# Ledger of designs, part 1: VH-VL binders against Soluble guanylate cyclase 89Da (Gyc89Da)

No score or structure here was measured in a lab: all are predicted.

Target 1, 197 residues: Soluble guanylate cyclase 89Da (Gyc89Da), of Drosophila melanogaster (Fruit fly) (q9veu6r1to197)
Amino acid sequence: MYGMLYESVQHYVQEEYGVDIWRKVCHIIDCKHNSFKTHQIYPDKLMPDIAEALSACTGESFDFCMNFFGRCFVRFFSNFGYDKMIRSTGRYFCDFLQSIDNIHLIMRFTYPKMKSPSMQLTNMDDNGAVILYRSSRTGMSKYLIGQMTEVAREFYGLEIKAYVIESQNDISGGTAGPIKLTDGPLTVIVKYRLDFD
Structure headers, positions and changes below count from the first letter of each chain, unless a header shows other numbers; Kabat numbers aren't used for antibody chains.
F, E and O are the ipSAE of ESMFold2-Fast, ESMFold2 and OpenDDE, as the mean of both directions, binder to target and target to binder. V2 is 0.75 times the mean of E and O plus 0.25 times the DockQ between their complexes.
[cut] stands for letters that were removed.
Atom coordinates printed by the task and the answers are left out, and those that the model quotes come from them; centres of patches stay.

## First folded at step 4 (VH-VL)

Design pc06
Fold by OpenDDE, look of step 7:
Structure pc06 (fold): chain C 197 residues (1-197), chain A 119 residues (1-119), chain B 107 residues (1-107)
Amino acid sequence: as target 1 above (197 residues)
Amino acid sequence: EVQLVESGGGLVQPGGSLRLSCAASGFTFSSYWMHWLRQVPGKGPVWVSRIYSDGSSKTYADSVRGRFTISRDNANNTLFLQMNSLRADDTALYFCARGYKGSWYFDYWGQGTPVTVSS
Amino acid sequence: EIVLTQSPVTLSVSPGERVTLSCRASQSVSSNLAWYQQKLGQGPRLLIYGASTRATDIPARFSGSGSETEFTLTISSLQSEDFAVYYCQQYDNWPYTFGQGTKLEIK
């Protein structure tokens, strides 16, 4: 994954938990990176390793940490110009959901090696939506929840509840425990229900 | 001056419930993580629960998870601990304590409120 | 979990004396150690954090030292108000734990 994701994690882990906690996290995972380069590729496993270490330092669940990381990325969007792209998708949160794949297509011009998931809005009603997530990566299901939740809040003033209603090849399966990010031959399929509060 | 004042303790039977409160003053309450700890007489304190400044995250010791609920009212500078399904081993002096982001030491404590679970 | 062992359990001392309290960790806690003072009928008061940094408004007679597994709290000249129970706490590895305490009493 690109360093831009890790930049956001570092930034907001430091902000929320303090520099000392980040240092502890880095020590635990033996991270030699003082900073992350936006366009540099880092191992996918680094993300769950950070999450596990953060969990060990704070008592937060692994899933919480992964969710938090998703939120971190969204909060950091302005630094990448990503906020403009999101706002251009439409007036409503569902417009954004329908445009995620297009956003990723645009981003590939800047990040040619990005492995983006596919997002499909399969159902929409007055109270929420159902989206289908497909990815070649495992372990990012909670990360995505954090992203969607934060986008809804920050860009659309909407508080949503997002949860997994169906999953295939998602090793976490919504259960507590470490999620190992891997680039395997299996396609991860996750169906989310989003409730709009 | 930073002040934390616990209340709500008392005697309760096993299986009963109590709700503890902590009134905070002298600082920006909404900017700090808050914690509950408990102490058995003659023993060191034991951490029980933590809540984020904005209430977005709540953590619990394994011994109380599923039974206790931490919450806060930032508008009224009050921290709460709802204790359900109380056990004899929950008997202790319960403290409200202030934590700071990036730290897991506690710079201010209340005087404590006693909780006794006995038949 | 990391076990903190304090020694001695009880120490009888007189005002004016130099006091040294020990806290031993079952494994390394780096410098992530705090010291607290607890007087009868009161909540703990933070004295030292980071093994050696005095908290706000803590008298200079209190000092902390040590790292890894061995830590010491020193009171250079004991005052009458210093008779209390002292606890160490580690916040290096979850779950964060306290020692059993050392009681300073009047000789």
Scores: ipSAE 0.029, ipTM 0.685, lowest interface PAE 4.0, mean pLDDT 91
Fold by ESMFold2, look of step 7:
Structure pc06 (fold): chain C 197 residues (1-197), chain A 119 residues (1-119), chain B 107 residues (1-107)
Amino acid sequence: as target 1 above (197 residues)
Amino acid sequence: EVQLVESGGGLVQPGGSLRLSCAASGFTFSSYWMHWLRQVPGKGPVWVSRIYSDGSSKTYADSVRGRFTISRDNANNTLFLQMNSLRADDTALYFCARGYKGSWYFDYWGQGTPVTVSS
Amino acid sequence: EIVLTQSPVTLSVSPGERVTLSCRASQSVSSNLAWYQQKLGQGPRLLIYGASTRATDIPARFSGSGSETEFTLTISSLQSEDFAVYYCQQYDNWPYTFGQGTKLEIK
């Protein structure tokens, strides 16, 4: 994963829990990084390692920590200019949802080694929407819920409840647990229901 | 009318095996997640296992992992639970249930088949 | 795991009365809560999902409310067929759990 993801985690863990908690997390995972470099690639396993260590330090569940990290990235968006990109997709949250894959293509101009998921709006109804997620990464369901929830709140003033309806090839089966990264073309498929406030 | 009918329960000694079946009708069985749950009299149900529509994903409660195997035969609209290494605390009424719209709540249940594990 | 505590454990009431059953979660489950009715010798019947949405073919006298940790099931005018055990179930966080039940019996 690019360092910008880990920068967001470090920043908001320090803001929410303090510098002492962040130092404990780094000690547990034997991390020598004083800061993350935005454009540097770091191991994907670092994200779940940090979540597990934070869970141990705070008593929050692993799933809560992963959700929180998803929210952290969205809150950090202005440092990368993504706030303008998201607002340009349209007035409504569903405009953003329909634009996610195009947003990822645009991001590849700046982050050419990004391994982006597919995020397709498949259904809308009177009370919400359904998103089909496809990725090579396992265990990201709560992280994505955090991201979607925070985008809706921050950019559209919309409170949503997001949950997994169905998952395939996600090693945790949509349950709490460390992320197991799988090499090769294994496709993780998750169907999310988003209920709009 | 959606209908689920369990069978195969009975009395078995500790360490024994049973195979439960659930016959489904009144819906497109191959389009739904299916589950097993169990219930001790006077208590709430406890989830046991789930299988995806095509059988590609199976999940188990920790208490049964490694001993129970869920499977399905979509051609014959039948759900199965193979129970091995049975213990006294597996004694319960076992239900099959259909997952509602791919979720973890259950819109149709069978009548249950009793399993008793006793010397 | 999340513990669901239902109250009262048993409620003796007459047909025609309005009844409110409670379910308390040990931690927030958002609105990911379902209610079931179970009669003797039968499997549970889904009444409510999403805390407040009635399932298919459930009479309007059944309604659900609440969020986070406090939930209620209300039966606005009891019918003779409504005497049963009622369970709540959370599906927010693994493992998904049921309450111990509230038995609704005729006075």
Scores: ipSAE 0.000, ipTM 0.437, lowest interface PAE 20.2, mean pLDDT 82

## First folded at step 11 (VH-VL; from r6 with heavy chain S31K, light chain S30D)

Design u1
Fold by OpenDDE, look of step 11:
Structure u1 (fold): chain C 197 residues (1-197), chain A 120 residues (1-120), chain B 107 residues (1-107)
Amino acid sequence: as target 1 above (197 residues)
Amino acid sequence: EVQLVESGGGLVQPGGSLRLSCAASGFTFSKYWMHWLRQVPGKGPVWVSRIYSDGTSKTYADSVRGRFTISRDNANNTLFLQMNSLRADDTALYFCARAYSKGWYYFDYWGQGTPVTVSS
Amino acid sequence: EIVLTQSPVTLSVSPGERVTLSCRASQSVDSYLAWYQQKLGQGPRLLIYGASTRATDIPARFSGSGSETEFTLTISSLQSEDFAVYYCQQYDYWPYTFGQGTKLEIK
């Protein structure tokens, strides 16, 4: 994953928990990076490792940490000018959800090696929506929840509840990256229910 | 001057409930994480619960999870601890404590404590 | 969880004496250790954090040292107001834990 994701994590871990906690996290995972370069690729495993270390330091659950990291990114990506992009997707949160793949497509011009997931809005009703998430990466399901939640809150003034209703090949707890079997790579498939209004 | 004043303690029967309050003053309450700790006489403090500055995250010790609820009213600079299903082993002096700024992992200010006694 | 063992349990001392309190961790906590003073009828007061950094408005006679598993709180010259119970606290790994305390009493 690109350093921009890790920049956001570092920034807000330091902001919320303090520099000492971040230093401790880095020590635990033996991270040699004092800072992350926005356009540099780092191992996917680094994200859950940071989450595990943060969990060990703070008592927060792994899932909380991953969720937090997703929120971190949303809070941070205005530094990259993506806030305007989000707002341009439409007036409603569902418009954003339908536009996520397009957003990632646009981002690929800047981040050509980005391995973005597929997002499909499969159902929408008066109380929320259902989205289908597909990815070659494992362990990012809670990260995505954080992202969606934070986008809803910050851009649309919505307090949503997002939860997994179905999941295939989604492995958390320090595992990240594509799962490759003898017959080929496995795709992570996660179905989310989003409740709002 | 930073000040924390706990209240709401008392004697309660097992299975009963209490609601503790902590009145904060002398600092911008809404900017700090707050904690509840408890102490049995002759023993060291034991962490009970934590709440983020904006109340978005709450954590509990295993011994109280599901029974205790931490909350805060930033408008009135007050921290709360709702204690339900109280047990004898919940008997202790309960402190509210402020997390050190940018260092929530230790506590720079404590109240005087409010006693909670659970006994039949 | 990490267990902090303080010694001695009780220490009888006179004003003016040099006092050394020990805190031993069951495993390494690096320098993530704090010291508190608790007087009778009061809540704890933060003295030291980061094993050796004095908190705000803490007299210079208080000092902390140590790392990993062995920590020491030193009072260079005990004052009458220093009679209290002293606790160490680790914040290296969750759950954060306190020692059982050392009581300083007047000889």
Scores: ipSAE 0.271, ipTM 0.750, lowest interface PAE 1.9, mean pLDDT 91
Fold by ESMFold2, look of step 13:
Structure u1 (fold): chain C 197 residues (1-197), chain A 120 residues (1-120), chain B 107 residues (1-107)
Amino acid sequence: as target 1 above (197 residues)
Amino acid sequence: EVQLVESGGGLVQPGGSLRLSCAASGFTFSKYWMHWLRQVPGKGPVWVSRIYSDGTSKTYADSVRGRFTISRDNANNTLFLQMNSLRADDTALYFCARAYSKGWYYFDYWGQGTPVTVSS
Amino acid sequence: EIVLTQSPVTLSVSPGERVTLSCRASQSVDSYLAWYQQKLGQGPRLLIYGASTRATDIPARFSGSGSETEFTLTISSLQSEDFAVYYCQQYDYWPYTFGQGTKLEIK
């Protein structure tokens, strides 16, 4: 993952829990990084490792920490201009949902090594929507719920409830795709239901 | 001068409910994590629940999860503990406490405590 | 969960004495240990955090030491207002726990 994801985590963990908790988290995971560089690639495993350490320090669940990290990235968007890109997709949250894959394609001009999920709006009604998520990464469901919830709140003034309605090949707590000895990495597929409130 | 004053304790039958309050003064309440702890006479305190400064996250001891609800009103500097389905082993002196440092579970100011007795 | 065992359970002492209270953890808690004083009819008062750092407005006669599993609180010259119950607390790993207490009483 690009360093900007970890920058957001460091920033908001320090803001919410203080620098001493961040220092303890770094000690637990034996992290040598003083800071994260926005355009540098860091190991994917670092995200769940930070979540597990923060969970141990604070008593919050691993899932809460992953959700929090997803919210951190959205709150951090203005430092990179992505808030303007999101607002340009349209007036309604469903305009954003329809535009996610195009947003990722545009981001690849700046971040050519980005491995982004595919997120396709498959159903929409007056009370919510269904998103089909496809990725090579496992264990990101709570992170994505955090992201979608925070985008709805911050950019559209909309409170949503998001949850998984079915999944394939997902492994909680992991960031690598499933592997079988005779097959290559499998695609993680998750359907999310978003209830608008 | 930091002050925390608990109220709302009393005598209640098993299965009953109580709502505890903690009035805070002398500090910027909305910037601090707040906690509830309880103490049986002759024993050390036992942590019960915590709420973040902005109310966005709440954590409970396993013994009270699903029965107790912590909340706060930052406009009125008040912390609450809604206690439902009370049991005899919930009998204790209940304290509200302020976290000493953001993100850590040690406490520099405690109230005087409000007694809760659960008995027939 | 981490159990903290304090010793002695009760200590009878006179003003002016040097007292040492012990706290043993069932597993390492690094230096994430706090000490509290509780007088009759009052809530606990934070004395020490981080095993050895005095909290704000705590007199210099109180000092803490130790790490990992063995911790001590020392009162270098006991004052009459120091007769109380003392608790240690770990905040390293969930769930955070307190010791059973040491009562200082007048001899």
Scores: ipSAE 0.006, ipTM 0.564, lowest interface PAE 9.8, mean pLDDT 84

## First folded at step 14 (VH-VL; from u6 with heavy chain S54D T59N V99A)

Design w4
Fold by OpenDDE, look of step 14:
Structure w4 (fold): chain C 197 residues (1-197), chain A 119 residues (1-119), chain B 107 residues (1-107)
Amino acid sequence: as target 1 above (197 residues)
Amino acid sequence: EVQLVESGGGLVQPGGSLRLSCAASGFTFSKYWMHWLRQVPGKGPVWVSRIYSDGTRTNYADSVRGRFTISRDNANNTLFLQMNSLRADDTALYFCARAYKGSWYFDYWGQGTPVTVSS
Amino acid sequence: EIVLTQSPVTLSVSPGERVTLSCRASQSVDSYLAWYQQKLGQGPRLLIYGASTRATDIPARFSGSGSETEFTLTISSLQSEDFAVYYCQQYDYWPYTFGQGTKLEIK
């Protein structure tokens, strides 16, 4: 994953829990990075490792931490002008949900090695929506919830409830046990229910 | 001067309930995470619960989770601990303490309020 | 959880004496250790944090040292008001834990 994601985590972990906590987290995971470079690629495992370390330091659950990180990203990417991109997707939150894949396509111009997930809005009703998430990455289900929740709140003034309905091959991050689809690389499939007015 | 004053302790039967209060003064209450700790005579303090400065997040020790509820009223500079389903091993002196966000030591404590659970 | 063991359990001393209290952690807590003083009928008072930093308005006679698993609180010259129970606390790993305390009593 690109350093931008990790920059957001570092920034808001420091803001919320303090610089000392971040230093401790870095020490626990033996992170040698003093700072993250926005356009540099870092190991995907670093994210859950940070979450685990933060959990150990604060007593917050792993899922809480991953969720928090998702929210961090959304709060942080405005510094890069991506808030305008989000707002351009449409007037309603569902417009954003339908445009996530497009957003990622646009972002690939800046981040050519980005391995973005697939996001499909599969159902809409008066009380919310159902989305299907596909990714090659594991353990990011709660991260995505944080992202969606924060986007809803910050850009659309909505307080949504997001939760996992079904999960396949998501072997970490507090989700249901993995169901291996093939002997090949795991494809994570997560179905979310979003409740909002 | 920073002051924390606990109240609400007393004698209660097993299964009973108590609500503790902590009146804070001398500092901007809403900027601090607040904690409850308890201490059995002759032993060290044990952490019980914490609440974030804005009240959006709470944490509990395993021993009290589901039975105790921490809350705060920032407008009135008051911290609360609702204790339900009390049992004998909840008997202790209960303290409120503050910790600034990012700080994990307790720089100010109250005098404590005694809670005795006995049949 | 991390267990903090304080020694001695009780120490009988006279005013003016140098006092050294020990706190041992079951595993490394780096420098994330605090010391508290608790007098009878009172809540704990923060003395030291970060293993060696004096809290606000704490007399200079109190000092903390150590790191990792071994920590020491020193009172250079004991005053009459220093008779109390002293606790160490680690805040490196959740759950944060306290030692069992060392009681300073008058000889």
Scores: ipSAE 0.046, ipTM 0.653, lowest interface PAE 4.1, mean pLDDT 90
Fold by ESMFold2, look of step 16:
Structure w4 (fold): chain C 197 residues (1-197), chain A 119 residues (1-119), chain B 107 residues (1-107)
Amino acid sequence: as target 1 above (197 residues)
Amino acid sequence: EVQLVESGGGLVQPGGSLRLSCAASGFTFSKYWMHWLRQVPGKGPVWVSRIYSDGTRTNYADSVRGRFTISRDNANNTLFLQMNSLRADDTALYFCARAYKGSWYFDYWGQGTPVTVSS
Amino acid sequence: EIVLTQSPVTLSVSPGERVTLSCRASQSVDSYLAWYQQKLGQGPRLLIYGASTRATDIPARFSGSGSETEFTLTISSLQSEDFAVYYCQQYDYWPYTFGQGTKLEIK
């Protein structure tokens, strides 16, 4: 993952839990980084490792920590100009949901090594929507729920409840990518339900 | 002067309920995380629950999760602990304590309110 | 969870004496250790945090030291008001825990 994701985590962990908690987290995971560089690639494993350490220091669950980190990145958007890009997708949250894959393609001009998931709006009804997620990364369900919940609230004034309704090849707490169960390629597939208030 | 005053303790039968209150004064209550701890005579305090400054986030010790509910009223500077399904091992002196956001030690405590659970 | 063991359990002393109380952690807690004083009928009072930093309005006769697994609280010249139970608390790893206490009593 690009350093900008970890910059957001460091910033909001320090803001919410204090500098001492962040220092303890770094000690637990043996992280030598004093700061993260926005355009540098860091191991995907760092995200769940930080969540596990934060859980150990604060008593929050691992799932809560991952959700919180997803919300951190959204709150950090203005530092990278993504808030303007999201607002330009349309008036409704579902316009944003339909635009996510296009947003990722545009971002590849700035972040050419970005490995973004596919996120497809498959169903919409009066009470919400269903998103089909495809990625090579595992263990991201709560992180993505945090991101989607925060985008809805911050940019569309919409309170949503997001949860997993189906998953294939996903591994909680890991980021090793899909386990190869056959000779064929594997992809992490998750179906999310978003309930709108 | 910082003051924390607990109330609402008493004698209750197993399976019963009690609601504890903590009245806070002498500081900006809404800036502080608030905690409940309990203490059996002759032993050290044991952490029970915390509520973050805005009241929207809560955490519980495993021994009380699902039975106790912490809440706060920032307009009236009051902390609460709703205790349901009480058991004999919940018998203790219950304290409210404060921590400034991000602090994990407790700089002020109340005097405690006793809770006794027996048949 | 991290167990804190305090020694001695009880210490009988006279005013004016120098006393040293010990707290041992079952694993390293770095310097994330606090000390509290508790008198009968009262809540605990924060004395020391960060192993060695005195809390607001705590007399200079109280001092803390140590790191990792071994910590001490020292009262350089015991006053009559210092007879109480003393607790250590770690705040490195959840759940944050307290020692069983050391009672200082008048000889």
Scores: ipSAE 0.195, ipTM 0.697, lowest interface PAE 5.1, mean pLDDT 86

## First folded at step 16 (VH-VL; from w4 with heavy chain T56K S103H)

Design x4
Fold by ESMFold2, look of step 16:
Structure x4 (fold): chain C 197 residues (1-197), chain A 119 residues (1-119), chain B 107 residues (1-107)
Amino acid sequence: as target 1 above (197 residues)
Amino acid sequence: EVQLVESGGGLVQPGGSLRLSCAASGFTFSKYWMHWLRQVPGKGPVWVSRIYSDGKRTNYADSVRGRFTISRDNANNTLFLQMNSLRADDTALYFCARAYKGHWYFDYWGQGTPVTVSS
Amino acid sequence: EIVLTQSPVTLSVSPGERVTLSCRASQSVDSYLAWYQQKLGQGPRLLIYGASTRATDIPARFSGSGSETEFTLTISSLQSEDFAVYYCQQYDYWPYTFGQGTKLEIK
C-alpha cells in the first residue's frame, strides 16, 4: 500500500492515543521509518501489524483498530485532494458508491501502482444498499467498513451500519475453503449490507 | 481547582444493581478521558472501565464486561457507572479518575465511594 | 499481564530521613511507569510519570529513577505529610497494572 495510507494512521493514532502510543507501536513492529513517504510502496502486512500492536498497547480490539484506520484515511483526504472527488459524485451517498471504481481509476494517474478493490453497488432500497467487494487482499473488511462509514458521515451527513452478509476467500473461512474458479489468482469476494439511518 | 466527587455506593445483595456518579468541576471535562478504578483494602487499585472524551467509545476490564456500563454527560460534567449483576468480588472502594487525552496515567482521582456486595 | 512487585511492603521511618522505595516489573515496561501517593480516606495522588518526571505541583524532594524492570522512588527528606501508601503503575502493555503498595509508617 502507498505511504499515504500509513501517514493517515500515524497522524490519527498520535492525535487520538498520544505520541507515546505510536512510539510503542513502532517498537513492537520494529518499524525503521520515522515517517512514511506518500508515494512509496510499503508492505500490505504492515497495516494489520500496526493494528495488532495498537490493540496490545490500548486494549482496543483488532477489529476496532482496523475500522479506525479506515476512518483515519477518510479524515486525511484533504491532504490528497480526494475530498473534491467525493463531493463531485452527486448528492446522495449511493452516487458515491456507484462512482468508487471510477474514482480509483482517476487516482491511478497519480498512483500508478495502486491495487484497488472493485466495488459494485448491486442493490438499493429505501433502507440501504448492498455492495459487492472484490480484491486480492484478505483481512480488509473492517478497514473498508470504516472508510464507507466515515465517508457517509462526513460528506453526506448519513449514519450507516455496515456488515458482511456473505464472503469467499477471506479470513472468515471454515472447513470448506476457497476454490479456484479460473487460472488467475484467487479473489476475495465480500458482500456488504449497508443500512441507512 | 480540580474536584471529582463520587456518590451512589452502598450495600447491595448479590445479583443487585447500583449506579455510581462522579461530579467533576474545575477543568474542561470534555477534554479528558474518564475512568473508573476500584480498590480492595490492602491492595493496589485495579482498572475497571474508561470512556473517551466523545462519550461514545468505551472499554472494560474482562471481569465486568457485559455487567457494567460507563457513560458521561459532558453538558453536566458527570461520569456514571451502571453496575448490574453484582457479585461478592465486586466489593471495593470505587474511584473516578481523569486522564488528559493521550495520557495513560491518572493525574486526579476522587475520594472514592464504597460498594459492598453481601447477602 | 505485567506484575509489579514493590519492596519493602512496610517501612517504619522518622521525619527527616531519606527513603527509597522499589518497584520491580515482571517484564520490561521501558520508562512507562508512574508513582502515586495515597493517604487514608483519599484517592491516589500522581507523583511521577515516565519513571522520572514529576507531576505538576509535586515537591522536589520526590524523585523517580529506573527503566525496564527496576524502578525507585526517593523521598530525600521525609516530611510529616509524606506518611502514606505508595503505588507504582505501568502503562506499557495492556492491561495496565499497579503494584501492591509500600506503606510508610511513623517510627
Scores: ipSAE 0.435, ipTM 0.769, lowest interface PAE 2.9, mean pLDDT 87
Fold by OpenDDE, look of step 17:
Structure x4 (fold): chain C 197 residues (1-197), chain A 119 residues (1-119), chain B 107 residues (1-107)
Amino acid sequence: as target 1 above (197 residues)
Amino acid sequence: EVQLVESGGGLVQPGGSLRLSCAASGFTFSKYWMHWLRQVPGKGPVWVSRIYSDGKRTNYADSVRGRFTISRDNANNTLFLQMNSLRADDTALYFCARAYKGHWYFDYWGQGTPVTVSS
Amino acid sequence: EIVLTQSPVTLSVSPGERVTLSCRASQSVDSYLAWYQQKLGQGPRLLIYGASTRATDIPARFSGSGSETEFTLTISSLQSEDFAVYYCQQYDYWPYTFGQGTKLEIK
């Protein structure tokens, strides 16, 4: 994953828990990076490792930490001028959800090695929506929840409740990256229910 | 001067409920994480619960999760602990304590309020 | 969880004496250790954090040292008001844990 994601985590972990906690987290995971480079690629496993370390230090659950990281990304991303891109997707949150793949396509111009997931809005009703998530990465399901929740709140003034209703091949607990069970990569499939209120 | 004053303790039967309060003064209450700890006579303190400054995030010890609820009223500088389904092993002196954001030690404690769970 | 073992359990001392209290951790807690004083009928008072940093308004006679698994609280010259129970606490890993305490009593 690109360093931008890790920059966001570092920034807001320090803001929320203090620089000492971040230093301790880095020590636990033996991270020798003083800073993350925005356009540099880092191992995917680093994200859940940070989450695990943060959990160990703070008492927050792993899932909370991953969710938090997702929210961190959105906040950080917005501060870097990408808020217009999100807002351009449409007036409603569901418009954004339908446009996520397009956003990633645009982002690939700046981040050519980005391995973005596929997002499909499969159902929509008066109270919410169902989204199908596909990715080559594992362990990011809670991260995505954080992202969606934060986007809804920050850009659309909407408080949503997002939860997993179906999951295939998603490994929780600190394992991220492509899994190859056979000759081909394993695809993670997660179905989310989003309740709007 | 920083002051924390606990109240609400008492004698209760197993399965009963109590609501503890902690009145804070002498500092900007809303800037601090607040904690409940308990202490059995002759033993060290044991962490019970934490609430973040914004009152939105809470944590609990495994022994009290699902039974206790921590909350705060920043407008009135008050911390609460709702204790339900009390057990004999919940008997202890209960303290409220503060921690500055990002700190994981407790710089100020109250004098405690006693909770006794007995039939 | 990390277990903190304090020694001795009880120490009888006279005013003016140098006192050394020990706290041992079951595993390394780096320097994430705090010391508290608790007098009878009172809540704990923070003395030291970060293993060696005195808290606000703590007399200079109190000092903390150590790292990893071995920690020491030292009172250079014991005062009459220092008779109390002393606790160490680690905050390196969740859950936070305290030692069983050392009681300082008058000889």
Scores: ipSAE 0.528, ipTM 0.827, lowest interface PAE 0.9, mean pLDDT 92

